# VH-VL binders against q9h9l3, part 325

Target 1, 176 residues: q9h9l3
Amino acid sequence: PRKMVAIDCEMVGTGPKGHVSSLARCSIVNYNGDVLYDEYILPPCHIVDYRTRWSGIRKQHMVNATPFKIARGQILKILTGKIVVGHAIHNDFKALQYFHPKSLTRDTSHIPPLNRKADCPENATMSLKHLTKKLLNRDIQVGKSGHSSVEDAQATMELYKLVEVEWEEHLARNPP

## First folded at step 17 (VH-VL)

Design DD10 (framework fv_amlenetug)
Fold by ESMFold2-Fast, scan of step 17:
Structure DD10 (fold): chain C 176 residues (1-176), chain A 120 residues (1-120), chain B 108 residues (1-108)
Amino acid sequence: as target 1 above (176 residues)
Amino acid sequence: EVQLLESGGGLVQTGGSLRLSCAASGFTFSTYAMTWVRQAPGKGLEWVSGISYSGEYTDYADSVKGRFTISRDNSQNTLYLQMNSLRAEDTAVYYCAKVPYYGSGSFDYWGQGTLVTVSS
Amino acid sequence: EIVLTQSPGTLSLSPGERATLSCRASQSVSDNYLAWYQQKPGQAPRLLIYGASNRATGIPDRFSGSGSGTDFTLTISRLEPEDFAVYYCQQRSSWPLTFGQGTKVEIK
């Protein structure tokens, strides 16, 4: 059996008018929710917009941050060959400039049984915050100081575990 | 063989200035964040200042903010701490230290320190 | 700021004994950002543990770290003569970066 990890990334705005999303923090947890990786990451381009309300990133976090190229290498070593769980995970992979095989990717924003358990339309894209509140009775992403990518990765893993058995059986019968 | 060598410490009068240097070797200095940590005689450790690998981002302990300036010269593999308006409570051994890529909340290599004594 | 309180202040033990050092945080600390250092008289600190439980390069396996949230522990399973030193915990989970006041492990 393949090992499973959950990932959540925070992005800041770089490039013209801060419209480019660049990786600024990445958290990876194992099946039990233990942290395997959690580092602030310094983009190669000047940060125009910290997007602090959502990212939780402030200028002081950049002081000890790991350069993007180095962080990317570390992260990819953890992800390679594993089942990777995330929420709207294509954004995380895009920020990492990385392709992960679809057969080993689990996106909690696109798992119909999970929406069904939350009493939501199966084909709707629900936020991590909403699903976590509905199914785990926990409030995440609270306040105006930004999100915790560790908290988000842990919540994402726990959400997946609620449908793991049935979804893995579905994927075995209907390979992506 | 990572090596960090501090210099520039000594005896200085209150209100005076000193510039500390930290010469780095054995690693690609330009790609690592660096920090200064001090220790007053017989006391514990106190973080003073940090700087990103590029020099673009810096931060300081409230006790030194406005008086101390951290900088680096990546072409010379050297870290600096410019200390102005020195006070008696700034008396300490000053260590430079390297921030690793793993556990960026820790300091994996330290210099041997340079003593700064501030007297009236 | 997060205050780290270490206990006991001084631990008097004999070689071969187990040492257990506590570090309590005033607020929750991410385990990825808690470190332990060893400092001998006249020497620079030496990194022992990073990320609460990971041994730094060259650190003997008798040293182990554990804990999460506000309660962290450094354990030395069987004290060797060279282990008598001052130990500091440190957090960078919240700014400013802070150190504990230290625990001195001394020969009984």
Scores: ipSAE 0.652, ipTM 0.846, lowest interface PAE 1.2, mean pLDDT 91

Design DD11 (framework fv_amlenetug)
Fold by ESMFold2-Fast, scan of step 17:
Structure DD11 (fold): chain C 176 residues (1-176), chain A 120 residues (1-120), chain B 108 residues (1-108)
Amino acid sequence: as target 1 above (176 residues)
Amino acid sequence: EVQLLESGGGLVQTGGSLRLSCAASGFTFSTYTMTWVRQAPGKGLEWVSGISYSGEYTDYADSVKGRFTISRDNSQNTLYLQMNSLRAEDTAVYYCAKVPYYGSGSFDYWGQGTLVTVSS
Amino acid sequence: EIVLTQSPGTLSLSPGERATLSCRASQSVSDNYLAWYQQKPGQAPRLLIYGASNRATGIPDRFSGSGSGTDFTLTISRLEPEDFAVYYCQQRSSWPLTFGQGTKVEIK
């Protein structure tokens, strides 16, 4: 059995009118929810829109932020060879400019049994907040001061654990 | 060998101004976040200000906001702290320090410090 | 702002003894954002531990850090004469960045 981690990234807006999503924070937790990595990350491009309402990122976080190239190297060392759990995880991998093998990727926004347990349509894309409330009876992403990527990564891991046995068996029979 | 050398400290009157410099050597200065930390006589450490590697992002402790300005000259490998409207409580040894890539927000190398004394 | 409270204020010990220093935060601190420093009289601080438990480059293995949430500990397993100094904890989990008031480890 392979080691498993959960990841959640926060992005800020760069490029014209802030429409490009650039990595500005990354949190990684282990199977038990302990933090393995949590750093603010300085994008190589000028930040146009902090998207603070969602990201929780403010200008002061950028002062001691790790440069993107360095942070990327640190993060990839943690992810390589592990099962990586995330919610809409393709956005995180895109921000990291990273390819993770499909066989080792678990996306809680696209696991039909998880939606079924939450009384949601199996093929719908449900938000992390909704699934966490329905299945764990826990409120996350509360208020308008931004999301905690640590909280989101921890919730994502706990959600996956609810379907882990069933989903791993499914993947063994139906490799991606 | 990493070396940080502060200068510019001295005696100044309340309401006066002073500019501190920190000359860096032994590492690629232009790629690292730099910070100023102070220590009043017989007291503990207080973070003052920080600046990103490019100089684009700066932040300050509430006690110095609006009075102090941090800046850097990457071509000269020098960090600056411009201190205006000085108060007696600004009396301290001022250290410049380097922020490492690992352990972000900690300070892996410090200068020897420069004493600033503010009197009335 | 997160207040870091160190205890005891002073530890009086002999060389060869174990030193245990506490740092308590007023709010939860991610262990990834807690550091420990050593400062000797007339000298600049020296980084000992970052990320609550990672030893900085060149720091002897007798220094170790542990803890999470609000309670953190710095341990010196066998004090050497050079270890008598003031020790500070520091967090940047929340802005502004803050330091504890310090613990003095002195010769008994």
Scores: ipSAE 0.310, ipTM 0.733, lowest interface PAE 3.7, mean pLDDT 89

Design DD12 (framework fv_amlenetug)
Fold by ESMFold2-Fast, scan of step 17:
Structure DD12 (fold): chain C 176 residues (1-176), chain A 120 residues (1-120), chain B 108 residues (1-108)
Amino acid sequence: as target 1 above (176 residues)
Amino acid sequence: EVQLLESGGGLVQTGGSLRLSCAASGFTFSTYGMTWVRQAPGKGLEWVSGISYSGEYTDYADSVKGRFTISRDNSQNTLYLQMNSLRAEDTAVYYCAKVPYYGSGSFDYWGQGTLVTVSS
Amino acid sequence: EIVLTQSPGTLSLSPGERATLSCRASQSVSDNYLAWYQQKPGQAPRLLIYGASNRATGIPDRFSGSGSGTDFTLTISRLEPEDFAVYYCQQRSSWPLTFGQGTKVEIK
């Protein structure tokens, strides 16, 4: 009935000693893995730490980046009313300063059947990289030059599809 | 609607300096990133420099780094390129262009260009 | 630096024919960061396609883009007289931002 999208965000460090996580890139893909949105985003505060090893973000990416306020509006228009899939998705919503209804949120880091298929403890929080390798036989987040948020969003959608029928039935019987 | 008008081009001696201007109208200049792209006579396109909407972030092609400075005046809706230590290979038509909010790796509107000729 | 190589260098066709232009990258380019431009003599470039396959505002539907990885294609399904121009591909998947050398589409 409702359309489904997957999201992955990259954050940089702002504020005192770079301790605040600010949105600096967002990728959104549809059910089939096609890119709906992928833009670098300029935080409203000065960037202290690019966190490049994980974010893949460097100063040159900020030159063409979309201002945070504008990007947030674009992203929220895509997410509103849809089932949104992510991995540790709380971090993405926090960076977006956004509340998405729990009934329409799917977090692949907290789906017991997915961990079970990966031969991991059902209540453990497993990394996206580990689940993707174990269940999809694909290596993501390779190297030390940063992650691809498009790659991460695509992997997240494919992981959810492995348990979609079972998990949607569970949620229908056990509404959040 | 959207207009970008370059000026300041001309003939200059090797080692000399020149400042290009790009006057913008028809959009909220202060909220968009801007870029300079050049094209040598009979050749293809080469990215030169870019600047964020606020002017805080800038970047340059290696061929011009240390010699060219991009800047902007949001109160006047004007983009600048200060070119120092000019070389014969800097001879080109210089275009300013606007960075869109969707497809931020592309340039959706371009000026008509201004010719810079560097000779001895 | 990612080098974009366009082929053919010149494509000689008649109005009404299909044009297929190739752009090959020396390294993998995310399709979200591949664009195509049209340039007519004495004019500035015009954005045709961004994100490998999305038509820019005002661009006729006879223009389409496709491809991923290292191989990208611009297709003009039925050439109109105004389509005879030079076409450039461009990437920013990796810094610095680079353009291909261009393909000239000319009347036979």
Scores: ipSAE 0.616, ipTM 0.840, lowest interface PAE 1.8, mean pLDDT 91

Design DD13 (framework fv_amlenetug)
Fold by ESMFold2-Fast, scan of step 17:
Structure DD13 (fold): chain C 176 residues (1-176), chain A 120 residues (1-120), chain B 108 residues (1-108)
Amino acid sequence: as target 1 above (176 residues)
Amino acid sequence: EVQLLESGGGLVQTGGSLRLSCAASGFTFSTYVMTWVRQAPGKGLEWVSGISYSGEYTDYADSVKGRFTISRDNSQNTLYLQMNSLRAEDTAVYYCAKVPYYGSGSFDYWGQGTLVTVSS
Amino acid sequence: EIVLTQSPGTLSLSPGERATLSCRASQSVSDNYLAWYQQKPGQAPRLLIYGASNRATGIPDRFSGSGSGTDFTLTISRLEPEDFAVYYCQQRSSWPLTFGQGTKVEIK
């Protein structure tokens, strides 16, 4: 199988008034959508705002959550040397305090052919939910109990596969 | 060598209280989730309570919620279980266990256990 | 909570025979969070298998684990006298942590 994975992270609010976004869950899936990693992660700082409506994270998930430093090491071991697919992936890398090579990064929020297939402006940043509904006829992030990072990572990989051949050819001709 | 040593068990009357201790050595105690698991005589294993590495987050089995309190002292490398309003059904050997991180399995080390007998 | 059901409750075999122990979950369990423990009378449980199929340090090759989703199996290829014990499966895929009720492997 391809050396490609998709990632999605959930963040909670830490710091003054919960305005700092800290990693609290990370899911990684392989090319076929099988889960390679899915852990709740305990931030080094006190959680002020769980942001449960979006993150799906509650206090109960923090008891056995992996400490940030340990989780980061595990995640980076999986990502290193692979093509990493994500949606607005700069937010995930920021939460991980990690730099992934641009040549191995694929951001489904910034792939013009994908927006074109969805009848959206090529330069617009469309949400994962919108692209998934338009192109896969699937509703994700349904309900008010938070998003599933596994579901989001799986959807992200499927979206990328729709333009993979075209986009990889483009990148080969126009290296980032 | 990782070692976990439980103490504080004994005979107590229904409605009484008891505090269990688990002394840890051979690893950086403050960086691990710790848990209590019990086993009634002739029965299987039952998870009781867990506590985050910082002590900030705790969780309990429904059967002990409101009666038991888990805590830890990272400066002394000691885990505690305060048991109040004890019932006959709480009679068991209580084990403390170290919870590993993702990818390393489940409980990789257990103590030898301490017996709690609740009678009326 | 995820309920783990082990079968059979008791397995009566002779040394040298193959033992196959089943653990079934009421809902899907990530294989990374399924473990098997051995417990002998008067002793604490001992980790045998973690992540459904990985042998813990010091565990003999005759022990193997397999399975995914809701069905997991512990196999002992050739029972030795010291293998007669109670075996428990355990999950931490979701909280609360749960254990199976145990399978007793006893001498026939």
Scores: ipSAE 0.273, ipTM 0.684, lowest interface PAE 3.6, mean pLDDT 88

Design DD14 (framework fv_amlenetug)
Fold by ESMFold2-Fast, scan of step 17:
Structure DD14 (fold): chain C 176 residues (1-176), chain A 120 residues (1-120), chain B 108 residues (1-108)
Amino acid sequence: as target 1 above (176 residues)
Amino acid sequence: EVQLLESGGGLVQTGGSLRLSCAASGFTFSTYSMTWVRQAPGKGLEWVSGITYSGEYTDYADSVKGRFTISRDNSQNTLYLQMNSLRAEDTAVYYCAKVPYYGSGSFDYWGQGTLVTVSS
Amino acid sequence: EIVLTQSPGTLSLSPGERATLSCRASQSVSDNYLAWYQQKPGQAPRLLIYGASNRATGIPDRFSGSGSGTDFTLTISRLEPEDFAVYYCQQRSSWPLTFGQGTKVEIK
C-alpha cells in the first residue's frame, strides 16, 4: 500500500507587525482524498494579523483550536515515514517547525512535468489555484472567506496523481 | 477520570445577575479549551460561550454577547460564566464541557449541569 | 449559520432492531466537524461520535456514524434497552457552533 498523504496549512501573522507566519490550521488527506486530520491550531504567540482573506482564519476559530504543541505532535505522528505531498510545502514544514526527509517529500510547485501539462514554463512556480483550474478543471480558493485547507490538500493530491508514475520513476533514477 | 461539576444556578429576577462555576478534575485543565452549553426545559442544546486554555481568546453566541462573560482560573481548575442582564429566555440548564484535541468543536466530557431560572 | 435538521423527530422501535438517524445540514459540513451525542432524561449529553465516523472512548461498536457534505447518519445496529434516548448532531464547520433539534428513540 502507498504510504502517501497530502498536507495543506493555513498561517496567521504573529510577532512584530505580524510578520511571522504561525500555524493556525492544518489539513491532511490520504491518497484517496479522505481527511485524516483537520484542526484549527492556536499559536503560542499572540495573533497580530489573521490574514483572513487567504487563511480563512478568524478569532472564532481559536476558541476551539488545538494548542500548537499538541497539534504538532499529532501532525508529525501522521507524517513520519510517509511520502508527504504539498504545494510550496516548505512553508508548511517551516510553520510546523519540522524537517521532513527530501526523499519522502513531493512539492507540486516544483514538478516540471506538472507545469508542462499545464502549458506553463517547467521551472516556474505556479499557484495551486492555477494548476488545479488548468489540469483538473476545478475552481478552488473562491471568494473572500479565505481558503479551505481540506480543499487545497485534496487538490494537491489529485495533481500529484497526474504525474505520480513519471515523477516517482524520475526520483528513483535521480534521488534528491 | 475526568469530572466537571457546575454550581451557582438558581432563581433570579429578570435584569439580575448570576455567576456559574465549573470545578474540573481528572485532566490537565490548563491545557484545554472549555465551553458552556445550555438547554432550555424540554428543548435542545444551544452553545453559549467558549474560552481557550490560557483565557486569551473567548467567544459568545449572539444571544448572550455583551451580557455574559466567560473566564477561567487555571490555578483553581475552575471555569466561570458571569451572566448579567438576565432575560426569561436565558432559563436553562447550563453545562460546562471540555473541548478535546480531536474532531474539533466536539465536547468529550460534560458536567451534570446547573439550573438557572429567570422570572419576573 | 448552518442549520442541522434531524429526521425523524421520533423513532419508535423495539430492542434488537436497527435504528438509523439522519442529520442534514443547510450547507456543506467538513466531516471532521460533525459529532453525535446521546442524552438520557435528567442527564448531561454524552459524546458518541466525533469527526462523523469516529467512536468516542467507551462507546459500544453497535454505534456508527457515516456521511459527508450535507447528509450524515448515525446507526445503532441492534438497539439495547439503554439506547432509548434523545440523539443530537452537532457541527462546528462554520460559526456559530450549532446542534440539531434532536431525534427521540423510544420503545414501541
Scores: ipSAE 0.400, ipTM 0.774, lowest interface PAE 3.1, mean pLDDT 90

Design DD15 (framework fv_amlenetug)
Fold by ESMFold2-Fast, scan of step 17:
Structure DD15 (fold): chain C 176 residues (1-176), chain A 120 residues (1-120), chain B 108 residues (1-108)
Amino acid sequence: as target 1 above (176 residues)
Amino acid sequence: EVQLLESGGGLVQTGGSLRLSCAASGFTFSTYSMTWVRQAPGKGLEWVSGIGYSGEYTDYADSVKGRFTISRDNSQNTLYLQMNSLRAEDTAVYYCAKVPYYGSGSFDYWGQGTLVTVSS
Amino acid sequence: EIVLTQSPGTLSLSPGERATLSCRASQSVSDNYLAWYQQKPGQAPRLLIYGASNRATGIPDRFSGSGSGTDFTLTISRLEPEDFAVYYCQQRSSWPLTFGQGTKVEIK
């Protein structure tokens, strides 16, 4: 196996006016798109805003959710030592309260060759939905019931694979 | 060794009440979600109710909403199911079960069950 | 509510034969949220498979799970006498949690 995984997290609002983003679901897939981890996660703070339209999280998902500290430990064991692919991945790492080495991090929202293939400006930040439609001819994040973090993680891995050889060569010459 | 032991089942008349208990040992009870699943005589499994590790989040099957209350006492390592306004269709063996951290929503350990018989 | 339909209702086989049990969902179920249980008369259910294909602790390797979307399968490669029981599939991809009606594996 390539020792590469893709991650996508869903967050709910905690704290004043629900403005703090707290982890409430995490999905991790391997290189082939098989699910390695997908669990609802119970934040340590009271949930003020489920953000259901975007997160897909509802109160019933919290009943069997894994406590944040336990989930964080499980997730970090999967991520440690691997190349981790994500879209705007800094938000996921922030929600996990985790630092992943930049040399092992791949962010599909900031890969110029990927934007180029999608006929977008190389340094623009394009949404996962837009890149997936343009490059994979697939619609994700459809409907009004929230996003699927599994679907998003799978799309993110497939997008990265389109530029993997070129981008890994670039990083070898220009280490982060 | 994980153990779950149900108690409190018995014969009760329609409209009556019963409180089931599930005594847990062999794991850190206070950090795991718990559930109740029932099985009517000769029938399949039916999920009844679930409770998060802190007790703040609970949910119920539509058939028992408003009549049953799930609760837990983490200091006593005990799960409860308060059953009110009992009906003949509530007759079943009631199992308590533990929700694992992996495969959330599956149930990795079950008690032996306690029989509740509701008659008129 | 997602309805899980198991087939066949009864599977009559001899020890040593392969058993293949089907579970079909009325709507798509995520692989991570499909489990299989075994129940013997007078006993509580026992978790066999979680996440469609992962064996639970202590479960013999003759048990395997497969499938995705709406079509899931439990396979017992070589039936042992202790494997004659009722088997249930379960999902929690959508609330409420639901179980299939069961498949009885019985001696021919």
Scores: ipSAE 0.432, ipTM 0.793, lowest interface PAE 3.3, mean pLDDT 90

Design DD16 (framework fv_amlenetug)
Fold by ESMFold2-Fast, scan of step 17:
Structure DD16 (fold): chain C 176 residues (1-176), chain A 120 residues (1-120), chain B 108 residues (1-108)
Amino acid sequence: as target 1 above (176 residues)
Amino acid sequence: EVQLLESGGGLVQTGGSLRLSCAASGFTFSTYSMTWVRQAPGKGLEWVSGISFSGEYTDYADSVKGRFTISRDNSQNTLYLQMNSLRAEDTAVYYCAKVPYYGSGSFDYWGQGTLVTVSS
Amino acid sequence: EIVLTQSPGTLSLSPGERATLSCRASQSVSDNYLAWYQQKPGQAPRLLIYGASNRATGIPDRFSGSGSGTDFTLTISRLEPEDFAVYYCQQRSSWPLTFGQGTKVEIK
């Protein structure tokens, strides 16, 4: 498992009152932050709430979007067999309707050494925005027009690199 | 193998209407988004309109909103562009094009185009 | 709207030479949201590059794309006679979808 990628997904609201989170965009970057995948994705269910303030998704993005089943297949081919880094990554995997092996999953919202470097409680769940500002001195998710999943995936990879050696050693001694 | 064939272009007077058709073959039409792109004589490319694979989502360039309607018939593998209230500046070759699954929002296959000339 | 500005407007070269075409965006474009097209007189455009650097099916390896942010480049490493055409860049980073004004690569 030398190959590592970072993922970030954007979800829109489907189902009653838009309470179901459905995949509407996915970005995947390699170890160096180069984009491997970045596509808008059309959910199989009617979109009730675009959640534009957070997702950055608007109705026009759906016009050329890739159907969910096709996008899922493309994404899974990239993720399979790789170490996948994400922030609160359970939400991304849920939206993809996918289970990635715990041994190959790295969640930057649940890495105690990362919180320690940020002077935050080790077991607290810190936002990607906060950790990126504190540790990388970089502002992400700026403004009201929604998040960039590419920006988020790149930030997530860079955060993981700060603790990679320490955390991989910890995981080798304490397998999931 | 993949083929797109536009038809319906011609000479029309300002204020008139035309319906363009694009016959698709060589791929599963019903699973791909489609678009119309135009090119005025001697000028560059301008995106006109797009439609999702199901027909549920459509969008238009501001210059044609309220006058043009994109639609599709997946049972006949045909894309349409209904053009109303035509203006001289709508004179162009109109291309239909297919949206790929990788790089969705670029256009991987194009028809030969159909010329629309609007005269006063 | 994102405006794409291509330069030069016309590039006069001989077969065998290297062509470098620029596309500059008025605001940042994701590198997965830029495409390049080739158009010959009387013909429809042909997709060359998508996602800034990915070659489309059937496109010869002498064509390559690079760049990110606001600056993108299409390179043809060794011009063949069939490569003399107009080239357009296109973005889908924001709506509406926009094209550059084109660069004409012509025989000297």
Scores: ipSAE 0.688, ipTM 0.848, lowest interface PAE 1.1, mean pLDDT 91

Design DD17 (framework fv_amlenetug)
Fold by ESMFold2-Fast, scan of step 17:
Structure DD17 (fold): chain C 176 residues (1-176), chain A 120 residues (1-120), chain B 108 residues (1-108)
Amino acid sequence: as target 1 above (176 residues)
Amino acid sequence: EVQLLESGGGLVQTGGSLRLSCAASGFTFSTYSMTWVRQAPGKGLEWVSGISWSGEYTDYADSVKGRFTISRDNSQNTLYLQMNSLRAEDTAVYYCAKVPYYGSGSFDYWGQGTLVTVSS
Amino acid sequence: EIVLTQSPGTLSLSPGERATLSCRASQSVSDNYLAWYQQKPGQAPRLLIYGASNRATGIPDRFSGSGSGTDFTLTISRLEPEDFAVYYCQQRSSWPLTFGQGTKVEIK
């Protein structure tokens, strides 16, 4: 059987006016929610905007952070050949400068049955926070100190497990 | 084969200054974050300061902020800690240590330590 | 600040016995950022365990780490003479970086 992991990344703003999203933390969990990877990552460009309200990243985290090129190699080694679950996962792959096969990608922001279970329009892109509250009765991303990428990756895996059987059957009949 | 060799410790008067050095060998110093950790006589370990591989990012324990400055010279594989306005409470063995790429919350190699004694 | 509390403060045992050392955090600590160190008199600390359960290079398999959240344990399955030392836990899950107060494992 094909192994499955869930990923969530935190990005900071680099480049002009901090408009470029650069990887600053990555968390990867296995099917059971155990942490496989969780490291702060140092972008190759100067950080203009920590986006701390959402990222949870502060200057302090950059002191012992792993250089981007090294972290990218470690992360891709874990992701390659696995089914990777994420929420709005395109943003994570873009920050990693990585293209994962669509056949092995599961994006919980684009799974119609998951939205249906949450009483949301099937074609809407719902936030991870909203889906987790509605379907798991759990509050994540609480407060103003930023998100935990470990918490987000764990929630994402649990959300996917709610529709896993149904969605894997759908994908087997309708390959991407 | 990884070695961290410290120097610069000694006796200094309250209010004085001292600069510690840590010479690194056996690894590519310029690509790793480094840290200083101290230990007062008969006490436990206390983190003092850290610096990113490039020297761009530094941080300090609240007890030393504004008084200590961490820096590095990647061309000479050397880590520094400039200590100013020293207090009796700064008396400790000071260790330099290397931050690994896996388990970056830990320190995989440590120097032998250098004793700093601050007296009035 | 996350406070790490180690217990017991001193553990008196004989060679061949099992040692179990506790480290409790005041707030949740990510597994990847919990480490254990051994320090012998007059020597620098030595990394034993990183990421709560991974043995560092060259560390004998009699040393094992476990735990998550706020409760972490270091186990030495069968004490050898060279294992009598002080042990420290450490976290970098939140800044500032903190260490526990230490547990001394001494000969009974």
Scores: ipSAE 0.604, ipTM 0.827, lowest interface PAE 1.7, mean pLDDT 90

